# Ledger of designs, part 307: VH-VL binders against q96il0

Target 1, 167 residues: q96il0
Amino acid sequence: APERGAERRDTAPSGVSRFCPPRKSCHDWIGPPDKYSNLRPVHFYIPENESPLEQKLRKLRQETQEWNQQFWANQNLTFSKEKEEFIHSRLKTKGLGLRTESGQKATLNAEEMADFYKEFLSKNFQKHMYYNRDWYKRNFAITFFMGKVALERIWNKLKQKQKKRSN
Key: E = the ipSAE of ESMFold2; O = the ipSAE of OpenDDE; V2 = 0.75 times the mean of E and O plus 0.25 times the DockQ between their complexes.

## First folded at step 11 (VH-VL; framework fv_ebrasodebart)

Design E38 (at its last look DockQ between E and O 0.03; V2 from the best seeds 0.00; counts 0 for: pae O 4.8 > 2, placed apart)
Fold by OpenDDE, look of step 11:
Structure E38 (fold): chain C 167 residues (1-167), chain A 120 residues (1-120), chain B 108 residues (1-108)
Amino acid sequence: as target 1 above (167 residues)
Amino acid sequence: QIQLVQSGAEVKKPGASVKVSCKASGYTFKSYYISWVRQAPGQGLEWMGWISAYEGWTNYAQKLQGRVTMTTDTSTSTAYMELRSLRSDDTAVYYCARDQSYLPKGHDYWGQGTLVTVSS
Amino acid sequence: QAVLTQPPSVSVSPGQTASITCSGDKLGDRFAYWYQQKPGQSPVLVMYEDSERPSGIPERFSASNSGNTATLTISGTQAMDEADYYCQAWRSSTAYVVFGGGTKLTVL
C-alpha cells in the first residue's frame, strides 16, 4: 500500500505573532520576516546608561527601519494588486473566467506575465531610484553616527583608565 | 505622547472646497500612513482614503474619486485633506487617524475631528 | 465596496456579557478592528486585528473571528461601556478600508 505522503499543508499560522523580545534582553533582537514587507525587524536594545549620541543613533536606525518596512510593505501590496488586476483584465479579454473548469484559479502563461513585469518595472523605476537615493542618505547618516559613538566610547574608556591610574 | 490636532470647524457653500489640516506629534511622522474618516450627523463612520506620509502615495474611496485630494508636509508633520464640489450631504465631522504600522489597516490614534457644514 | 453588517443595537444588564457581531464577505481571511465611540468624542481603538488589546483597554474586552463573522465580547459590562461600536476591516487587494454600520450598546 503506497504511503500517501501527507502533504503538510503549511497552514500559515494565522496569528501573526508580533515579535516581542524578552523584556530583559541586553542585546538587539532580530524578528522573523514581516508578512507584508518580508523584512526582518530589529528590536534595538536600550542600555541603562545610553549617551545622547547613542540615543540619536538608535532613533535614526529605528526611523530608517520603519521607513524601509513601510516602503516594501506598500510596494509588495501594490505589486500584488496590479498583478491581480492585470491577470483579471487579460482573462476577461480572452473571454476566460477567473476559475478553470476544475475550480482552480485561472492564470496566465509566463510569456503573458513577462509583459506585466516589464510594464511594472518601467512604471516603478523612478520610485525605486528615489528609494535608493534615500536609502544611501540614511545609511550614510547612520554610519556617520556609528563612527561618532565609537569615538565617544574610546574616549570614555581612556578617561576611566586615567582615573584608575591616578588613584 | 502621540497627538493628532486638526484645524477648526468650517462653514462652506455648495460647490465650494474645504481643506482640513491634521498636525501630528509624538512619533516619526514619515513612518506611518494617515487615513481620513468622516461621520455625518447621526450616521456611521465612512472611510475616505489614506496617504503615505513620506512617499505621498494615496488611495481614495471610490465614491470620492476626483473630489478628494490628500497631501502631507513632512517638514511640519502635517496631513491635509481637500474636498471639492461640496454638497449638503458632505456635512460631517472629518477625522484624521494614524494607521497602526506599515500598512493602512487600522487606526490607533485619532484627531479630535473637524466639523464641516455645507449650507446654502 | 464590501459591506460589514452589524446589529443596530444591543442591550445588556450591568454585569452581563455583551456580544456584538460583524459579518461580511471574505471577512474570514481578515480580522476586524473594533472602535468605541461615545457621544461627541472621537473613536477609540479597543481591539486590534489579531484580537489584541491596546494599552489602557480593559481585559473585559475581547474579540474573536469565525468564518465571515467577527465578534466583540464585553464581559462584565459596565455603565461606562455604553457607546457606539464599529467594526472595521481592510481589503488586501485594493487596500480599501471599510467600516460596519455601527452598534449602539445600551446598558440597562
Scores: ipSAE 0.020, ipTM 0.613, lowest interface PAE 4.8, mean pLDDT 85
Fold by ESMFold2, look of step 11:
Structure E38 (fold): chain C 167 residues (1-167), chain A 120 residues (1-120), chain B 108 residues (1-108)
Amino acid sequence: as target 1 above (167 residues)
Amino acid sequence: QIQLVQSGAEVKKPGASVKVSCKASGYTFKSYYISWVRQAPGQGLEWMGWISAYEGWTNYAQKLQGRVTMTTDTSTSTAYMELRSLRSDDTAVYYCARDQSYLPKGHDYWGQGTLVTVSS
Amino acid sequence: QAVLTQPPSVSVSPGQTASITCSGDKLGDRFAYWYQQKPGQSPVLVMYEDSERPSGIPERFSASNSGNTATLTISGTQAMDEADYYCQAWRSSTAYVVFGGGTKLTVL
C-alpha cells in the first residue's frame, strides 16, 4: 500500500479558479492548484516545429494530468462528504447539535477524527493500490517517450552537423 | 480470440432498473478498463463511463452521475452496468468496450450490444 | 465545453475519396479516434492516436488531426465502406470520453 498515493490534507485551501498563464511562453510552467483536485497543473509549451513524436509525448502528458486530476477531485469530494457524515453521526450519538452556540460547525476531538481517517483509508485501500499501479504505468510510458524524443533530437543535430560540412 | 459477450435484451417500465453484464475472454481482464457506451435508436454513440477491472475506481459521464453504477467480478472476468430510475429516453443499445486509457489505443473491442427498451 | 461536431452525411461515388471532418475547440491538442459502425453492428475502431491504423483495417483509411479539426480520409471508397463514422476524443470538463455526432457515409 503506497502511503504517498494520498497526500491530501483535510483543511488544505482550494485551488485558485482564476488561472492565467503568460502569453507566448517558451517553457512548461506550473499553475496554481486546481480547486477540485488540489493538484498544480502543468501548462505545456507547444513549439512551432513540434515533431509527431513530440506531439505524442505532449498529448500523453496532458491526458495523464487530466486522468490524475479526475481521480483526486473524486477522492477529495468523497473524503469531504464522508468526513462530514462521520462527524454528524458521532455528534448525533452524543446527543449534540450540528452547530456550536456561535453557529459554527461542531467538530470532534483528534482521537475521534483518527477513527475516521483509519476507516477511510481501510475502505479505500484497494482503490489507491490500483491508482498507484496505473500511475506508474503511465509514468513509465511517458519516460519511454521522453527517451525517444531525446534520441530524435540527437539524431537531428547529427544530420544538421553533417549538412553544414557538406556545404 | 478476444471477445466481449453481453447479456440479452430487456424490456422495462419507467422507474425500474436494469443491470447489463459483459463477459470478457481471450485477454488479461485485470489489465484493462471497461467502458459503457449507449446508442438510442437512430442516434449517435454516448459514453456512459468506465471502470477499472479491479474495481479500483470509476468515472461516470456527468449526465448519468447518481443513476449509474458500474462493477466488476474479476473471478468471472465480467463487468456490470446498472442504470436506475429508467426513463423512456434511456431506450438504447448498451455496449461494453475494452478501454486502454493508460495506453492511447482507444476502444479496440466491443460487445455485441444489449437492447434495453423502456416503454411508458 | 467538449463538443465534437461532424457533418450529418457525406456522399461519394465508388472509387472516389471521402473526407469526414470532426471539429472541436483545440481538438489537435488531444488524441483523436475513429470508429466505423455498419447497420445492426457494433462499432469498429478504424483509426487511433490521430493517424494510426489498427491491424486488419484497409490501407485506404487514413486520418489527421491538427488545430480544431480531425479528418478521416477513405481513398478508393468501396460500397462496403458505407457506414456511420464517429470521432472520439479525451476531455476533462463534463465527460472523460466524447464522441462526435456521427457521419453517415453513402456510396452511390
Scores: ipSAE 0.365, ipTM 0.699, lowest interface PAE 2.5, mean pLDDT 82
ESMFold2 (binder alone), look of step 11: mean pLDDT 90; pTM 0.932

Design E39 (at its last look DockQ between E and O 0.02; V2 from the best seeds 0.00; counts 0 for: pae O 13.7 > 2, placed apart)
Fold by OpenDDE, look of step 11:
Structure E39 (fold): chain C 167 residues (1-167), chain A 119 residues (1-119), chain B 108 residues (1-108)
Amino acid sequence: as target 1 above (167 residues)
Amino acid sequence: QIQLVQSGAEVKKPGASVKVSCKASGYTFTDYYISWVRQAPGQGLEWMGWISAEEGYTNYAQKLQGRVTMTTDTSTSTAYMELRSLRSDDTAVYYCARDVSYGKEFDYWGQGTLVTVSS
Amino acid sequence: QAVLTQPPSVSVSPGQTASITCSGDKLGDRFAYWYQQKPGQSPVLVMYEDSERPSGIPERFSASNSGNTATLTISGTQAMDEADYYCQAWRSSTAYVVFGGGTKLTVL
């Protein structure tokens, strides 16, 4: 059985943002743009007395960020790969490469590349639609939990004020 | 280990031709391209062209069009560069390099081949 | 043929940061590769187009792109980093390869 050469799926390396915020940070930090996704990672602050709701919100934000990073890293990689394959394919189809030994020039012009962009957008249209849907769902959930956390904080402040008045 | 081993130094007269070989080992030869780069004494790097090892597609620098021919032998994992109508200004160290694709990422280089063109 | 322009020489003291620039038309659309060459040796790839380092290249080497200028940065420069450095670009339209003129890095 011919060992099917494992197509090394060029999985975008999980770009562990090497950005390490200062250990003593009491706020969220925004790192430089990730080299693969071009998205700026956020390092979320973890309070010492984090409530279960705050923790859930933080986790949702983190998961959403990771999801976004992975999506765009993969999209950028796919785009780059398919662009290169398109160029290769067109050159091969023309039978010229870029130049033949006879000095014939084969160039991919802006019009040919326009076809690539149209095809790429068409091919990935559904993927982008799903992304947008999921993006809205995730952000809705985050917003919902932000509201819950806000209410919890208000409630805790009120309880503390009552306890101070009773002493 | 990935290696590119080039042929030895050459001394040629003006108007002659030279053919430099580059034997690749340690990787699948047909999965990559070979680029050729030269360096005149005390000068910078000059790209000469690339060849696809599998398909034999070539792209040559405009300056060398008509004088350079690149070939590959997949059976021996060897690339060849022939330069014709040699001139004194062709005196240089000639390098082969493993090329990921169409002149990208020259990640492994040969040791270089000195070609001297003298009357 | 588009020319990549590098400074002919850069001098730094040991432990200082060296910056080598590479400028060219339409370089903004492409990443630059960087090569180190020591006297009498073959060039060595030190940075990929996506600012990645090959195995064996120290972390003190980094690259960035801004507009039509690529920059190689060597933090904490050491005596062993003294070499010629070349930037290289690739053009998608012609698949031509262009090298910069090279920069001699001297560690004083």
Scores: ipSAE 0.000, ipTM 0.537, lowest interface PAE 13.7, mean pLDDT 86
Fold by ESMFold2, look of step 11:
Structure E39 (fold): chain C 167 residues (1-167), chain A 119 residues (1-119), chain B 108 residues (1-108)
Amino acid sequence: as target 1 above (167 residues)
Amino acid sequence: QIQLVQSGAEVKKPGASVKVSCKASGYTFTDYYISWVRQAPGQGLEWMGWISAEEGYTNYAQKLQGRVTMTTDTSTSTAYMELRSLRSDDTAVYYCARDVSYGKEFDYWGQGTLVTVSS
Amino acid sequence: QAVLTQPPSVSVSPGQTASITCSGDKLGDRFAYWYQQKPGQSPVLVMYEDSERPSGIPERFSASNSGNTATLTISGTQAMDEADYYCQAWRSSTAYVVFGGGTKLTVL
């Protein structure tokens, strides 16, 4: 499973990512955390002689990455919204303001926030179970095609070796 | 024998909401996504969003974010799409479609539901 | 926002080859899909994953996708192929589905 996302640290000015891969890359490489999901995207290399099977594997990996990015972006948004709502409701119940004397947003201590974390996990338990099921399905498909690509490459090496002996 | 059967045509006033149903049969409903696609009269196809049939995942087109809600009922193998705050430019045929490939391949389509928004 | 561009119409004589293009920035990096829609009917999937043909679609339908262009090809075009054709893909940055504007194929 990809690591769970954390609160986004700014990786680009003005909320726009400016990361781009090197122009002459011959390898996959890992970019900075995505603004919304906090997951690091893989930027896939497309070789000139990519076989149809290799292309399908690459596209499956790309699509799985995008699905995963979307899931965690949505979860991070939901977490942030529900956290703010919980803090607001608990401060109101205590008769406290939403801001400290310095103008900063008021917060709750860790013990008070423990109730939020328990409620959030319980509320989202089934959604995370469905995510895990789909994650396993996608990773099984990717692993299966990785094996097929590996066998294809071995067979091509043997075929080329036989051509060398016959020529 | 895979079928998606949608609810009947609806006429709505601006500002109202509409909820279209899509009853699936002939396959294991919970193994697939359902996408919703609309088509204004004389226009092309516009993707609205998808939902995982087992719940827990939705993805809405940015244009419709905040106005659309998609749900499923696994006990009846039925998907629902609700569009709120209707405007005249929401007049369209609304399709549901089954998706087998990471939310991206629509292999079976419902018959379509005409939603007309007029004063 | 990503856009898939198709010609609005294509005309072909019966028995000739029709070629419908779909252009998008780096479209060959994604799977492309093709749908046929006859008047008054729902769309029907005719090609998937760039070049694969679903069961029940005639062999005269083929497709390719490389660079910035996907192409649907219908060889030996018949009158029953007269329809609107839509390409579809999704962009890598937002994981959303995009349809082309559609191409009306006329068989004269």
Scores: ipSAE 0.012, ipTM 0.618, lowest interface PAE 7.7, mean pLDDT 81
ESMFold2 (binder alone), look of step 11: mean pLDDT 91; pTM 0.937

Design E4 (at its last look DockQ between E and O 0.31; V2 from the best seeds 0.00; counts 0 for: pae E 2.9 > 2)
Fold by OpenDDE, look of step 11:
Structure E4 (fold): chain C 167 residues (1-167), chain A 120 residues (1-120), chain B 108 residues (1-108)
Amino acid sequence: as target 1 above (167 residues)
Amino acid sequence: QIQLVQSGAEVKKPGASVKVSCKASGYTFTEYYISWVRQAPGQGLEWMGWISAYEGYTNYAQKLQGRVTMTTDTSTSTAYMELRSLRSDDTAVYYCARDQSYLPKGHDYWGQGTLVTVSS
Amino acid sequence: QAVLTQPPSVSVSPGQTASITCSGDKLGDKFAYWYQQKPGQSPVLVMYEDYERPSGIPERFSASNSGNTATLTISGTQAMDEADYYCQAWSSSTRYVVFGGGTKLTVL
């Protein structure tokens, strides 16, 4: 029985942006696009007097960002790998080498690549549906907590105004 | 109901390998990650690694790199953990646990545990 | 690796409030999770995302976070609450899961 070569299951790409904002920043910072996900990371500002509700909101936003970074990093890796395998397999079937006579990387025509894109989208359709569902759930939660934080801030401002009028 | 059912107890000699299975039910297996956690007798919880059920991507604890392999079978909704080159200090209860999708968050469901005893 | 530090043991009388702390350098940026483990049983999630309670967990269980310290609080502690409690978090850089050393809660 041919030893089924242990398919080296690729380790998940370590998609942590190395972008570090200045330590004294009082604002959210947007980093350059991540090399794996192509998404721009946001570094959230942490206020000195952060409320528990504000902290929860910040953590939810951070987690959702990391979730998005991970999803798209994995998706882009899978896409690149499958695209390369498709090109190699089709070139081999045509009796063509991986390089042209000029030494350039051999490629397929637009029609052949259209078949790849159609197949890739079909294969990953369910994954994209799950992503969209979770994206809406996460954003709904974030929006809900944004509303709560807004109300908390209004209430705190009103209390401070009342104390200033009583003194 | 969501359940994780693990394989039975194992007794192994030093230098041998063990493979523990974890069958998942009651949810969409491919939407979640599976983590493996072990606990030596009278000790705390030690995270071993996770696997994505859909992509098959893995991340192992540094201490276990080269000795552990995690796999999944999506057709049977089963996760597997293989530990090689067993030592006496690998004697532990091994747990599979469900993580939320795409991130190693908290473990909301656990297997019943599998005792692995390594003895000469 | 990030280290989560817990007290090795906490003792309370029945009906008193138990507090178990978990300290770590990144707990201000990450959610804490809490597990209860009774002898011979699997761990059970009792709190998630710093202060959220799973369905089926009694209301006497609560959790909070202040800076880099998470706290599990059990109000009106009962004999059935005697167990080992573990905090847990994860690292975004390594994607490792990290457990605390565990705290043995004894109800005297």
Scores: ipSAE 0.645, ipTM 0.853, lowest interface PAE 0.9, mean pLDDT 89
Fold by ESMFold2, look of step 11:
Structure E4 (fold): chain C 167 residues (1-167), chain A 120 residues (1-120), chain B 108 residues (1-108)
Amino acid sequence: as target 1 above (167 residues)
Amino acid sequence: QIQLVQSGAEVKKPGASVKVSCKASGYTFTEYYISWVRQAPGQGLEWMGWISAYEGYTNYAQKLQGRVTMTTDTSTSTAYMELRSLRSDDTAVYYCARDQSYLPKGHDYWGQGTLVTVSS
Amino acid sequence: QAVLTQPPSVSVSPGQTASITCSGDKLGDKFAYWYQQKPGQSPVLVMYEDYERPSGIPERFSASNSGNTATLTISGTQAMDEADYYCQAWSSSTRYVVFGGGTKLTVL
C-alpha cells in the first residue's frame, strides 16, 4: 500500500488530474495521480480473446486498485477534517478566536500540532492494521489467480503442440 | 453460525425518525461491509447505503443523502441505520446484509428484515 | 446513477430452461450477482462474481456476464424456483451497490 495520501496532497497540481489512454492500446499503462487519493492508476488492457479466468483476474485487479484509491482518499479527508477540529477545539480551550487580529485563520504552534499528529496516528492505528490485512489478502488472491492464468496459458500452448504433431 | 438479527417492527408518524439495529454474530465483524436495503410493499430492492465496519466510512444512496445516518459499534458487533424526516413512502421492510470488504462475494447473509410503517 | 434493467416477468413450464437478463452499460466489466427472493422472505444469494455458485445452490443455476448483459439461467426449472430474482452490480470506483428492478419467475 502507498503511504502518500496525507503527506503528498499539498503538492498535487491545482487542477483535476486528466488521463486519456490511447484508444487502441494493447498494454496496461500508468496514469497521473488521482486527485483525491494521490495514487497513480493502472489502466488495464482488455484483449478481445480474454478467457473467463483472465477476465476474473482483471476485475479483481481493477477492484483492488479502486479500493486502495478510495481508502487513501478517505484517509486524506479524515486527516484534514480532524486536523481542523483539533485546532478549533484547542483554540476554544485557550479562549482564542478562530481568526487572528488581522482576520487570518488562527493556527497552533508546532509543539501543539505534534500532539494532533500523535493522537491521529493512535486513533487510526487499528484502521491501518485492518487495511494492511485486507491489502495482503487481496494481493494473495490476485497472485493465486495470476498463477491459474499462467497455468492456463501453458496448458493451451502444450495442446497446440500436441495438436500439430497429431495432424 | 453466521447471523444478522434486526430490531423489531416500528410504527412512526411522518416527520419522526427511526433507528434500526442489526446485530452480527458468528464471523469477524470488521472484515465486512454492512449494506442497508429496503423494500416497499410490492416493490423491488432499493439499496440505501453501506458502512465499512472497520473504517466507519459510509456511502449513501443519492436520494437519501441528508436523511440517513449509518453507524457501527464494534464492541457489540452491531450496525445501526437511522432514517430521519420520515414520510409515508418510507414504509418498507428494512434489511441489513453483509459483504466482504476484501473479496466481494455478494450479500451472502441477510437480516430477517424490520418492518417500518409510517402512518400518514 | 447506473441502472440495471430486468424484464418484469418470465414464465416457463416445469422442466424447461428459464433465462433472466440484466442489462447495464458495460456491465460485463463489473462483477454481477444474483438473488432469489420468495414472498415474505429475505433475499438469498444464488450467483456471485458473474458465474460462481454458492454452496447449497443447485447446479441447475448458472450465470454469465459479458458486454452489457448478465444472464441468470435455471435449467430443469422446478415449482420451488418460482420467486423474484434480482441482479446486482458493484461499482468499484464509487463502492455503490446497484440492484435491478427484479424479475418475477412464474413456473406454469
Scores: ipSAE 0.407, ipTM 0.732, lowest interface PAE 2.9, mean pLDDT 84
ESMFold2 (binder alone), look of step 11: mean pLDDT 90; pTM 0.931

Design E40 (at its last look DockQ between E and O 0.20; V2 from the best seeds 0.00; counts 0 for: pae E 6.7 > 2, placed apart)
Fold by ESMFold2, look of step 11:
Structure E40 (fold): chain C 167 residues (1-167), chain A 120 residues (1-120), chain B 108 residues (1-108)
Amino acid sequence: as target 1 above (167 residues)
Amino acid sequence: QIQLVQSGAEVKKPGASVKVSCKASGYTFTDYYISWVRQAPGQGLEWMGWISAEEGYTNYAQKLQGRVTMTTDTSTSTAYMELRSLRSDDTAVYYCARSIPYKQGDFDYWGQGTLVTVSS
Amino acid sequence: QAVLTQPPSVSVSPGQTASITCSGDKLGDRFAYWYQQKPGQSPVLVMYEDSERPSGIPERFSASNSGNTATLTISGTQAMDEADYYCQAWRSSTAYVVFGGGTKLTVL
């Protein structure tokens, strides 16, 4: 189904239902949370005269955003999958079926589910620590390229620009 | 120096499972991801998924979700890929490849490939 | 949907410049990678991060990535360059890694 929103080039505030950065913005934008990851994506500015170094920095930031969104989206999927696997394995160990006599999915009591939550948190604590390591590695690479872009821009400012022709 | 050595060719019937191994040497296994890529006869490369060697975190191609399982054994520096419910169109050469955790899509070293034939 | 389209084949004479294209929606906003595969062999990385060349790859290999198109360029093409070439980008809405369909480079 079509969504209500600013489907026109000239959007009015009363018609807008979606985040839409200004067409000629010179700045990155932070959008609404992604449905699955609940992270706010950055909408990157692409300048008309982007240098190769600036391109690499932008691509590193874009890739890091995508990696980050996929990690957190997968967190929800992993939680659901491991929860079902835990329930099924405990039901099999107890000699119970996967469904009750009424046909509803069998579940575990709160004490048994607490075992799952403890195990999940312990297992995923390690996963989150390795995620943080990769996040820091990506952040350091991005910061390094930000420094290189900053030096490139300083160098361009220090070089004398030819004066505009006198007309 | 850096090597990825895969297990030998396999012939399987439809409905069976296959498990391919990939033993890494010449580098610190836990610093990298292992990707699996397959190539059907006369066709192109198809990415199947990753596993992080250290933490065992996996991401699978959506086409294969539910049929593929990737694992590692850090004590032997070995990655494994298991494909279940085999079909004739799963006949392919299966490659493992190394990639950097923060520069995904940079497959700098590849295994020799493992031919898996699914015949009925 | 993330599809990378390559021509099925490209032919060049020895010493000429070969150009292999890889097209995808906004591909220039992603890093592109290139792999060479000779018959019966594993792929070999020949270009990474759009235009970077791995150690051991000859300088005659270069690449660019802008707009919707990445291009692998081989100057002074030699008979040994005859192979299949695959582009690859990270990531897509349907898969994490996508390869192009491949291009057979023939040096006649």
Scores: ipSAE 0.040, ipTM 0.637, lowest interface PAE 6.7, mean pLDDT 80
Fold by OpenDDE, look of step 11:
Structure E40 (fold): chain C 167 residues (1-167), chain A 120 residues (1-120), chain B 108 residues (1-108)
Amino acid sequence: as target 1 above (167 residues)
Amino acid sequence: QIQLVQSGAEVKKPGASVKVSCKASGYTFTDYYISWVRQAPGQGLEWMGWISAEEGYTNYAQKLQGRVTMTTDTSTSTAYMELRSLRSDDTAVYYCARSIPYKQGDFDYWGQGTLVTVSS
Amino acid sequence: QAVLTQPPSVSVSPGQTASITCSGDKLGDRFAYWYQQKPGQSPVLVMYEDSERPSGIPERFSASNSGNTATLTISGTQAMDEADYYCQAWRSSTAYVVFGGGTKLTVL
């Protein structure tokens, strides 16, 4: 019985950008694109007097960002692996080596690669549908809490104005 | 109804290996992750790692690196956790738990637990 | 690994409010999850995303967060609420999960 080589199941990419903003930033900071997800991470500013509602909003935004980073990091990894396997399998079927006579990495033509893209999209269609659904839900929640925070800030400003008029 | 059903209790000698199974039902197995958590007698919960059911991506606790292997069988909707080089301090109840993809901390459903006893 | 710190035990009289705290570095950036575990049973999720309650969990259970401290609050505590409670969070940098040490709630 051929020992089915224990396919080294790759560890999930830790999708966290090592981008550290300056310690004294009073604003949201946008980092460079992450090497795995290709998404730009945002470091959210934390005000000194952050309300519980503001904190919840920040956490929702942070979690949604991390969710997106992990999703796209995994998708890009899967895409890259499957693409490489597809190329290797097709070259092998053609009796071609992985390298050209010039020593360059052998590649497939655009027509052959079109088949790969079509298959990949078809295979991952449901996953993308679920992603989109969850993306809308998360963004709806964020927008809702943004509205609440805005109202809270207005109310706090009004209370401060009333207190200043009473003194 | 969503259920996670684990294999029965195990008694092992030091240096042996144990493999615990967790069969999932009532949901699409490949749409979620499985995490493993253990609890020594009279102690707290200790996270061991997680696996993506669809892709088979794994993440193990640093303390267990090299000794633990998590796998899934999508055809049977079953997750497996193997722990090698067992020691007396590995005596614990082992739980599988379902978590949402890319949200590894949300354990909404748990298995009944599997007692693993390591004794000389 | 990030450490979540809980008090080892909390005691409350029936009908009173119980509060269980969970403190950890950077917990202000993460949602806390709360689990109830009764003797000989599996843990049960009682709160998620700091303050969201799963279906079937009584309204007397609530959670809040202030800075790096999450708090589970049980209003009108009942004898059936006697259990071990664990806070939990995950780290985005490593995707590691961490539990608190657990708190034994006793209803006297």
Scores: ipSAE 0.235, ipTM 0.735, lowest interface PAE 2.4, mean pLDDT 88
ESMFold2 (binder alone), look of step 11: mean pLDDT 91; pTM 0.935

